# VHH binders against q07589: the designs that were tried, part 7

Target 1, 356 residues: q07589
Amino acid sequence: MSRILVIGAGGVGVITALSLWLKKESDVSLVVRSDYDRVLKHGYTIESCDYGRLEGWRPHHIYSSVEDAASAADNQGYNYIVVTTKNIIDGPVNSRVSNIIRPVLEKNKELHGPQLTTHILLVQNGIDIEKEIWAEFPREQYRYTVLSGIQLIGSTKIGSGHISQVGQDHLSCGAFDPQDAAAIQAANDFVRMYSNEGQNFVEFDPRVRYSRWKKLLYNAAINTSTALVGLDVPRCLEFGVNKKSTEIEVFHPAMREIIAIAASEGIIIEEEFITMFTEITRKKVFKPSMCVDCEKGQLMELEVILGNPIRIAKRNGVATPTLSILYNLLVLVQAKLKERKGLLKFDEKTATLVDE
Below, E stands for the ipSAE of ESMFold2; O stands for the ipSAE of ESMFold2 at other seeds; V2 stands for 0.75 times the mean of E and O plus 0.25 times the DockQ between their complexes.

## First folded at step 1 (VHH)

Design s48 (framework vhh_gefurulimab)
Fold by ESMFold2-Fast, scan of step 1:
Structure s48 (fold): chain B 356 residues (1-356), chain A 125 residues (1-125)
Amino acid sequence: as target 1 above (356 residues)
Amino acid sequence: EVQLVESGGGLVKPGGSLRLSCAASGFTFSSYAAAWFRQAPGKEREFVSAIYSGGSTTYADSVKGRFTISRDNAKNSLYLQMNSLRAEDTAVYYCAAEGSTYYDFWEGSDEYDYWGQGTLVTVSS
């Protein structure tokens, strides 16, 4: 039976653990941070459009830290590490994805060496998110694969230990390296273990990079713009000049720049997705995750959503006037959040950023 | 602009009752999850009770059966009826609310976005 460690106990992580647990084909461990005491004593209350209402639910195991989960693995290790945390590459070094998973990868290597391949499933936004893993853990020295998970799901934490899911759990899982046969097999195995026929939708993704560029039409244009102004999507669209300037001068140009960057590396994204992504939340009064992060004083997934796309654009000679202005303004918003958290210091006497 | 203003705190003897109120402006309580938290001197803030957009309620074990959370949509207000008060209930009580229905196709949301300034409840003889 596969041993799976889910890191991140937000709406996505909890539903991921629930789906795996309901299938009964894996041993599921969940790392729960802020809600650990509540969940340990009372479990989760879940109201799911796919899975119904559950009270007192827990996966097979819960841990308060990744280090504890790694220690508890003993002689067994983990077959899958599912990462659902935010990817803040410009945040504190200890919060980087490679550092978060390191205790588990080192323990698996120590216990099993070449006999166990660890499958790292990144259920996170952005492009080039796998490259940090490959850089920090040379593949010739470590036995692992890196898998992409894209969830199209409406899941909200509405109280301590309480999850509300209103959009169907739709997961696309594939291999970041399309030539890695072990990764392809691991992705297909995960799809099988995650699938709950008649309740969720889960599929193997044969085109991971395409799917991630496609999702960036929404994330790079709409998550970013809403975060910058602190408004939900319908307000951004309605408050524009003549109720049109936001989509015509901001969203659509940003989306077209993403399409151009993808095309520069041989990936064609259909123009119809500009309309689809603009319309999908036009009448839903909600704030995308980056907007919510900013309002809660949490750092944004800025680099994986805008920074990496812009770096690719520069390398390939693609102009990004709209994405670049959004990025540079959001760098200031991110700095404001870092300063509020004590991660950045400004010296008012010299009017200068305090360098390390 | 969302504002939450708490009232109804005060000094009460053990076994007594208090009703806390939270008046909202800039949003409607009936559409969002709202909660009461408390923080005793020198301790971390702890969850007390929540009411969700659908009307369901949740309580911390320490207050279950003694406290009742409710809302009045006509007055756009959240309430906490506190009965059989104990010395351990002494704390500053905070009203908290989610700003909008947080529904993101790409990831979930957690924690409350808007907070009041708090109202002090002291339970002593």
Scores: ipSAE 0.000, ipTM 0.183, lowest interface PAE 12.4, mean pLDDT 85

Design s49 (framework vhh_7aqx_2)
Fold by ESMFold2-Fast, scan of step 1:
Structure s49 (fold): chain B 356 residues (1-356), chain A 126 residues (1-126)
Amino acid sequence: as target 1 above (356 residues)
Amino acid sequence: QVQLQESGGGLVQAGGSLRLSCTTSGRTFSSYAFSWFRQAPGEEREFVGAISYSGGSTDYADSVKGRFTISRDNAKNTFYLQMNSLKTEDTAVYYCAADLSEYGYWSGDLEEYDYWGQGTQVTVSS
């Protein structure tokens, strides 16, 4: 039976742990930070369109920190580390994905060395998110694979220990390195363990980089624009000039720039997806995750959704006028959030940013 | 500042219905999420239900789900709690609240709320 550690107890992480727990093919541990005391005493209240209503639910194990989960690892260690936390590259260094998983990866290495391969599943938005893991954990020292999880789920933590899921649990899981046979096998095994027939939809993803660029049509155009203006998707579309300017002058140009960047890497994305992604939430009153994060005063996944695409564009000679305007304005929004958290200081007497 | 005022409380028989209203003053009604809390005698305040700034998302405590419905009318600066199939256990003072953050989404944490109504008594008799 696989031992799986889920890191991140937001809407995505809790539903991920629930689906694995319901299947009964894995031993599920969940890292719960701010809600730990509540969940330890009362469990989770879950209201799920796929899994029904649960009261007092807990996975097999809960831990208040990644370090505690790592220290509690028995003789088998963890076969999978599922990371559902936000990937905030420009945030505090100890919140980086590589630093978050390090205690578990080190403990697995200490316990079993080359006998245990740890499968790191990143259920996070963006492009090039796997690269810091490969850079920080040399393959000659660590036995691991890196897997991509793309979820189209609508799941939110709406209170302490309380999860509401209104969009179907749809997970696409594959290998970041399409030539890594062990990663491909681990992804297929995860799909099997996650699948709950008649309740969720989960599939193996044979084209991870294609799928991530394709999702960026939505994330880089719509998550970003809604976060910038603090409006849901239908309001962005309806409030535009003649009820057309947002889609024609903002969303579609941003999406076309993403298509051009992907093409510069040899990945062709069908232009029909521009229409599909514009329409899928046109009449659904929905604030994407970046908009919600900004409104809750939380740092946005800015670098993995816009920063990395723009850096690839610059390297490959692709023009990004629309993405660059969105990015540079959201950098200011991110700085506002950092200032509110004490991560940036501004001296009003000199009108200058206070550097370290 | 936002001021909140409840109305619609009273005495009702078990199995009956009541609709509570919360009227707000201030310009920020359409940007706030709103929540209902209740407090039974000798107990802590507990979450009852919530509605997002747009009305597109709602949530309910397990004890009231399927029986209570929260709604809002932005034109009237008012939001509502429709209480059906009332039980004696629903007896409490009901408070409306607005999240301090003004992010359009609610918190389950009492400490996050800076704007509260005065409370309205609901008594359900057997």
Scores: ipSAE 0.000, ipTM 0.106, lowest interface PAE 20.3, mean pLDDT 86

Design s5 (framework vhh_gefurulimab)
Fold by ESMFold2-Fast, scan of step 1:
Structure s5 (fold): chain B 356 residues (1-356), chain A 122 residues (1-122)
Amino acid sequence: as target 1 above (356 residues)
Amino acid sequence: EVQLVESGGGLVKPGGSLRLSCAASGRTFSSYAAAWFRQAPGKEREFVSAITSGGSTTYADSVKGRFTISRDNAKNSLYLQMNSLRAEDTAVYYCAAGDWYEGSYLDTYDYWGQGTLVTVSS
């Protein structure tokens, strides 16, 4: 039986653990931080369009920290580490994905060396999110693969230990390195363990980088714009000049810039997806995750959604006027959030930023 | 199976306080999750606060720290204590109940009251 550690107990992480638990083909551990005491005593209350209504639910194991989960692995280790936390590159150092998973990778190496390969599944938005892991964990010292999870799901934590899922759980799982046979096998195995026939849709993704660029048409244009203005998607579209300026002058140009960046590295995305992503939430009063995070005072996934695409564009000579304006304005929004959290200080007497 | 009737709305000055009540009739209210929603003129109905059958509470960011939701199962009643009221809190407030914890998801609540008007102005 595969031992799976899910890190992140937000809407995505809890539903991920639930689907694995319902399939009964894995031993599921969940790291729960702020809700630990409530969940330990009462379990989760879940309202799911795919999995039904559950009260008092818990996975096989619950831990309050990644370190505790790593220590409790005993002589077995973890076959999969599923990371569903926000990927905030410009946030605190200890929140970096490589630092979050380090205790588990160190423990697996200590316990099993080359006998156990750990499969790291990143269920996170953005591009180039796997590169930090390859850089921080030399392959000569660690046995692992890195897998991509792209989840189209509306799942929100609406209270302590309470999850509401709207819209079908749709997961695409593949290998970041399409030449890594072990990663391909691990992705296919995860798809099998995650699949609940008639309840969710899960598939192997043979083109991870294509899929990530394609999703960025929505994330880099719509998550970003809604976060900047604090409005849901239908309001952004209706409030535009003549009910057209938002889609014509903001969303579509941003999406076309993403298509141009992908093309600069040999990945072609059909322009029909511009229409598809513009329409998908046009009639749904829905605030994308970046907008919700900003409203909750939480840091945004800014660098993986805009920063990394813009850096690729600069290296490849692709112009990004729309994405760059969105990015630089959202850098100010992110700084405002950091200041409110005490992560950034401003000296009003000198009118200057105080670094640390 | 459950009927909900709101009361306690009215005109209050900015910075004032008001307590809304929701009386449930029919089946035992204690078995249901309950919530408050509001609708300002020209806007869609928005989530304000929810309380589960077990007493766990959730608040919209716009009201957090100012509003308190509570329930009295012996009286089949739900309450919303509103403090530090602002002009933007002006709305018709609706009581809602469901046989599952629906939180902020408006479309899934089974029972709704008629609404009570709260006006915050000088």
Scores: ipSAE 0.000, ipTM 0.093, lowest interface PAE 22.1, mean pLDDT 85

Design s50 (framework vhh_7b18_3; at its last look DockQ between E and O 0.02; V2 from the best seeds 0.00; counts 0 for: pae E 14.2 > 2, grease 24.5 > 24.2, placed apart)
Fold by ESMFold2 at other seeds, look of step 2:
Structure s50 (fold): chain B 356 residues (1-356), chain A 125 residues (1-125)
Amino acid sequence: as target 1 above (356 residues)
Amino acid sequence: QVQLVETGGGLVQPGGSLRLSCAASGFTFSTYAMGWARQVPGKGLEWVSYISYGGSTEYQDSVKGRFTISRDNAKSTVYLQMNSLKPEDTAVYYCARDEGYYDSWGEYLPSFDYWGQGTQVTVSS
């Protein structure tokens, strides 16, 4: 039976653990940081559109930290590490995914050497998110695969130990390296272990790079623009010059630039998705996730959504005038958020940053 | 029209106790988390504790075990019981309404949007 560690106990992480637990084909562990004592004593209350209401629920194991999960008493290591946290690579160094997962990889290596392949499933937004893991864990020293999870779910934590799932769970899972047979097998195995027939929707994704670049049309153009101005999509469209300039001068040009960058990497994305992403959001009066994060004073996934594609564009000689303006303005918004959180300090007497 | 009014500050000796009260008006008190923050002389504003609308509590490490936050929804009042006070607890204490949320780690992130006038607490021989 596969041993699975889920990292992150927000709405997504808890429902991920629940879905695996209900299938009864895996041993499910969850890292529950500040809520550990409450969940240990009382379990979770979950109100789920997929699974109904549960009271006092726990996965098979809970831990207060990743370090504790790695050092567990009858430690056999983990077959899967499922990362459900946001990927904020320009945040504190301990927030990097490589640092988050390192205790588990080191312990698996100590216990099993090359006998255990660790499957790292990144349920996170963005592109090139796998590159940090490949760079930080040389294959001569570690045996692992990196899997992609693209998830659409409406699940939030609404109180300590209380989860509300209103939007049904859809997960697409695949291998970042399509030539890695072990990764492909692990992704298919995860789809099987996660799938609860008739209750959630889970599929294997044979074209992870294509899927992530396609989703980036929405994320790099709409998610970012709404975050910059603090407006939902309908307001962005209606407030534009002649009710058209936002769509024509911001959303569409940004999406065309992403298509050009993807093409420079050998990924062909159909231009019909430009209008599709605009139209499916035109009448939805609620704020996209990056806009919500910004309003709540939380750091944005800025580098994996905008920074990484712009760096690819620079290497490949692709012009990105629209994306570059969005990125550079959002870098200032991110710095403002960091300042509010005490991660960046400005000396007003000298008009300079205190820490370089 | 949101109003928060703190009372109960004063001078106490080290090891003493104080109970702060915060009377709230102008909003549906029972649906909001509430918190306390303090302005320590020579330092910036720092959070002290908060209590969710469902009664879950969190504390800054330096006050855990010494301070207790509580609420009375019928009176629209939040309290901070401060025991075993130390000179380092000297500060202006503010009551705040909290619109915080849970991040993707599942950690509570307070976000105080309305503040009271503050009440002075001085711990000195």
Scores: ipSAE 0.041, ipTM 0.545, lowest interface PAE 6.8, mean pLDDT 88
Fold by ESMFold2, look of step 2:
Structure s50 (fold): chain B 356 residues (1-356), chain A 125 residues (1-125)
Amino acid sequence: as target 1 above (356 residues)
Amino acid sequence: QVQLVETGGGLVQPGGSLRLSCAASGFTFSTYAMGWARQVPGKGLEWVSYISYGGSTEYQDSVKGRFTISRDNAKSTVYLQMNSLKPEDTAVYYCARDEGYYDSWGEYLPSFDYWGQGTQVTVSS
């Protein structure tokens, strides 16, 4: 029976834990922060398009922190860590993925013998999200693999201990390193442990880097643009000069730049996807997730969606005029959000940023 | 606070019609998409339809051609006209404020941040 720790108890994390729990092939632990006492006492109320209504549901274990979960694993450890939090690498240092998972990996060093490999599944947006983990945890000192989870699910927390899933769960799971046989096997095993036939959809992704670069066409061009201006996609398109300038001068050039960056990394993305991603949402009056996050005063996943591709572009000599403008303006939006949250302080007497 | 109040449910014969209404208050109704979802007995919550603040509509395949969603921004009200009702349409119908999104795969994922108490629709001979 695999021991699985799910980190993040938002809509995605809770449904992930539920799906694993229902399959009955895993010992499922969930880290529950603000809702811990409520869930401990009453369990979750879940309304799910995949699984129906559940009342008083808990996974096998809940913990109020990753530190507590790591301590409770004692000399057994975890076979999988599933990270479902937003990846805000320019946010508070203790919210970085490496710091979130560190208690588990450090506890693994106390295990008897070197036999456990912990598989870290990142269910997060963006590109190069695995590289921080590889850099922070040298393979000489830590035994782990890094897996990619691309999840399409409409699941949200609508109250303390209350989850609403109105969009069917689709998970694509694969290895970031296609040469890592252990990671490939772990991804396939996770697909089997997560699959509830007829209720959810889960598949192995043999081309993780391709899938993430392709997803970035929409995220880096459209998700970002809507967040910058606070408009849904149809408004962005209809308000443009002659109802065309947003598409022609913003979306398409940004997507072409992403394709060029991916190509400089050996990943070929078909140019037909530029038109596809633009047309899919042209008539759907709906604000993308980054736009919604910004309007709710939440920090954006800016660095993994725009910052990382631009850094790759600079390293590889690829021009990114459109992405760079979007990024630099969104850095200002992110700073505004940080200031409102107390994470950044501007001294109005001196007109300077306060360091500390 | 945000409130959504559904009315118009009831018992109807197969092939009949019902019109559901959802009165909204506590927010700027005209700037939000709205939707209907239903809780079918023995099954989970499923989306039925949505309508943008600009009036564009989408429907679950099983109700296309039979159900029509509409809105009246002056009355802050969303409607669901349900025609040619079948026993499998029996459910509690919920009105919801929809802030759903499209991911990079183009799939629409509803995000209901507020919803009503629901109204029962029963289709039975």
Scores: ipSAE 0.000, ipTM 0.223, lowest interface PAE 14.2, mean pLDDT 86
Fold by ESMFold2-Fast, scan of step 1:
Structure s50 (fold): chain B 356 residues (1-356), chain A 125 residues (1-125)
Amino acid sequence: as target 1 above (356 residues)
Amino acid sequence: QVQLVETGGGLVQPGGSLRLSCAASGFTFSTYAMGWARQVPGKGLEWVSYISYGGSTEYQDSVKGRFTISRDNAKSTVYLQMNSLKPEDTAVYYCARDEGYYDSWGEYLPSFDYWGQGTQVTVSS
């Protein structure tokens, strides 16, 4: 039985743990931070469109920290680490994915005989999110693979220990390195363990980089624009000049720039996805995750959704006028959030950023 | 309350060696990348080397193969071993804490937020 550690107890992480637990093919541990005391005493209340209503639910194990989870794993370690936290690479250093998973990777490295391989599944938005892990954990010293999880799920924590899922659990899982046979096998094994026939949709992803660029058509154009203006998608579309300017002059140009960047890497994304992604939420009154994060005063996944695409574009000579304006305005929004959190300091007497 | 204290600078002949040490305090050392930057007379600051929290290293092209950066997390110390020193290596060397991140190449983008006082390295005959 595979031992799986899920890190992140938000809407995505809790439903991920629930799906694995319901399948009964893995031993599921969940790291619960802010809600730990409530979950320890009362379990989770879950209202799921796929899995039904549960009261007092807990996975096999809960821990208040990754360090505690690593210590409790004994010499068996974890076969999978599933990371569902936001990936804010410009945020606090201690919150970076490589620092979060380090206790588990160090514990796994201590094992003797056949070394346990840890499969790190990043269920996070963005492009090039795997590169920090490869750089921080040289493969000569650590035995691991990195897997991509793309989840199209509408799941939100609506209170302490209370999860509401209203969008279907749809997961694509694949290997970031298409030449890594162990990673490919691990992804296929995860798909099997996650699959609950008739309740969710989960598939092996043979084209991870294609899938991530494709999702960026929505994230880089719509999540970003809605975060800037604090409006849901239908309002952005209806409030535009002649009810057309938003889609024609903001969303579609941003999406076309993403397609051009992907093409500069040899990845072709069909133009029909521009229409599909614009229409899919036209009549659905909701705010995308980046918009919600900004309104809650939480840092945005800015660098992995816009920063990295723009850096790739600059390297490959692709023009990004629309993405660059969105990015540079959201850098100011991110700085505002950082200042409010005490992570950035401005001196009003000199009118300058305190650069310490 | 971050403190970085450099030691090991001095005068050395061309072709000689020096080992710089930087003792860090006031933060969780093992979770930060650390680096060395230098100020050459008449120039601005330029990065020399860095070591990630996981031990991955990068070097400026002009020092590659001659300098080695290392860290001891138990002692909260970062080191710079400088071999085959050249007159152009003459500079004030600063230990720095790094908030940098990885870009789309997997390249580390250093972002130094605290510097030590600096230590003078002079390479002359």
Scores: ipSAE 0.007, ipTM 0.451, lowest interface PAE 10.0, mean pLDDT 88
ESMFold2 (binder alone), look of step 2: mean pLDDT 81; pTM 0.788

Design s51 (framework vhh_7qbe_3)
Fold by ESMFold2-Fast, scan of step 1:
Structure s51 (fold): chain B 356 residues (1-356), chain A 122 residues (1-122)
Amino acid sequence: as target 1 above (356 residues)
Amino acid sequence: QLQLVESGGGLVQAGGSLRLSCTASGFTSAMGWFRQGPGKEREFVASISWSGGSTYYADSVKGRFTISRDNAKNTLYLQMNSLKSEDTAVYYCAASTGDYEWLFDESGYDYWGKGTRVTVSS
């Protein structure tokens, strides 16, 4: 039976653990931080459009930290590490994905040596998110694969130990390195273990980089704009000049820039997706995740959604006037959030940023 | 202006087979089949992702119906085997042009055909 560690007990992580648990083909461990005591005593309350209402639910194992999960006395190691936390490259060092997974990779290596290959599934937004893992864990020293998970799930934690899922669990899982046969096999195996017939939608993704660029049409144009102004999508569209300026002057130009960057890498994204992504939420009173993050005072996935695309554009000679304005204004929003959290300090007497 | 045109409906005896087709005038992402029987509300039958890698079926048709698609022809199919009188309905083709839709709920589909009638006689 595959042993799977899910890191992140937000809406996505808890539903991920639930789906795996319901399939009964894996041994599921979940890292639960702030809600640990409540979940340990009472389990989760889950209200799911796909899985129904559950009371007192918990996976096979729960741990209060990744370190505790890695140190668990069962001595079996983990076949999969599923990372559902936000990927905030410019955040605290300990929140970096490579640092989050390090205790598990080190423990698996210690306990099993070269016999165990660890499959790291990143259920996170953005482009180039796998590169940090390849850079930090040399393949000569560690046996692992890196898998991409793209989710359309609308799931949020509405209280301690309480999850509400209103958007279907739709997972696309593939290998970041399309030449890695072990990663391709691991992705297919995960799809099989995650699939719950009649309840969710899950598929193998043979074109990970294409899929991630395609999702960025929405994330880089709409998540970003809504986060900047603190409005849901229909309000952004309706409040524009003549009810048109937002889509014509902001959303569509940002999406076209993403298409141009993808094309500079040899990846063609169909123009039809500009209209599709604009229309799909036009009549749904919905705040994208980056907007919700700002409202909760949490750091945004800014670098993986805008920073990395813009860096690729600069390397390839692609102009990004719209994405660059959005990025530079959101850098200020991110700095405001960091200052509020004590991660950034400003000296009002000298009117300067306090450098390290 | 995406248009969906269903075909292949007709009269068939219980235990028989029928294949429905739906041709789209342009690009579609996820596609599905819904049906409405006499005196009943419209219900989900089956759905398929753009790649065809994932399919979803209502319990009442599972094992008897097969959904498939041919993206080169912009055509969706529903192969119906072991038909029962309860399968008598108008069958509607539905399409989403976006990726962010609910594949087994009507609200996830933006475009609908006019329907094709299937009558299963005892």
Scores: ipSAE 0.000, ipTM 0.178, lowest interface PAE 16.8, mean pLDDT 87

Design s52 (framework vhh_gefurulimab)
Fold by ESMFold2-Fast, scan of step 1:
Structure s52 (fold): chain B 356 residues (1-356), chain A 125 residues (1-125)
Amino acid sequence: as target 1 above (356 residues)
Amino acid sequence: EVQLVESGGGLVKPGGSLRLSCAASGRTFSSYAAAWFRQAPGKEREFVSAISSGGSTTYADSVKGRFTISRDNAKNSLYLQMNSLRAEDTAVYYCAAEPGYDESWYLTPSEYDYWGQGTLVTVSS
């Protein structure tokens, strides 16, 4: 059986581990941090629209750290590392994906060398999220592939060891490098192991970069705007000037800028998706994940949703007036969140940012 | 894509109780947010109660403490337990469903695409 390590015990990670566990085709390990003692003693309470109500559920193995999971592999290693943590590249350095997965990649290399290929599945938002892994782990020294997971699931941790899943689990899994045959095979194998007929929907994604740019039409325009103002999507649309200014002067321009950036690297996104993404939550009282994160005092996935797109635009000569205003205002919101968490210090006596 | 059929309506005296059921046919009802609305003659549809796909509930002030919404995903069913019924509760009761991709409820009729045909509840002596 494939040995799979799921890193991130939030709503997405726990349901991912549950789906794999229910299929009975993999040995599932989960890294649980703050909830470790509760989960070790009592298991998870899960309320899932796909999988039902479970009390006392545990995957095959639970670890309090990635380091412990790597050490406990007993010379077998992990075939898959599934990363479901938020990708906050402007956050603490030790929370970066490359630093999180490093213990597993080093242990797999040490114990198994070229006999074991580790498949790293990033179930995270944004563009260029795979590039840090390729930069930090030279492929001449490490045997791995990098896979993209785009998940539309609505799943939240509502208490210690308590998960509520409200939207059906829909996962698209593919290879970041479309020419990497091993990555393509690994993605297809993961789809097979994850699939639970009649309960979830999972499919192979043959066009990862297209799919990620397409999702950014929503994330870069709507997640960002709602996070800035602390309003749900229908309120943003209805409260605009003449009930039109938000759509016409904020959402649509931001989406068109994303389309232009994608086009600059040869990826065409159909204009119909501007209408589709604007309408999809127009009548649903819904706060996107970035808005919820900000309201909970959690750092936002700002750099992978806006920062990286804007950097690509600058390199390719694409103008981003709307995205840049959203980005620079959200940089201030992110700094406010960092200050409240003690990650950023301001000296009120000198009125200056305390460096380092 | 679901079809909804309500049942359990009828005539009851003030202070009595009724349990309404809504049977969903089709796939994936478990992923839907669901709600009960009611409509008295000559009035617009009024929100009564909603339940998220994850089971979180909310109620209109007029029914809070008297009505309980619940769901059974294994049976593709939505329920409304109505206690301490009053004459002003007399209405046609509709169940409604909409794909639920968050923890929020939908509180207005325009937010729901799928509707039942309604079941009449009459509270009178």
Scores: ipSAE 0.000, ipTM 0.126, lowest interface PAE 17.3, mean pLDDT 86

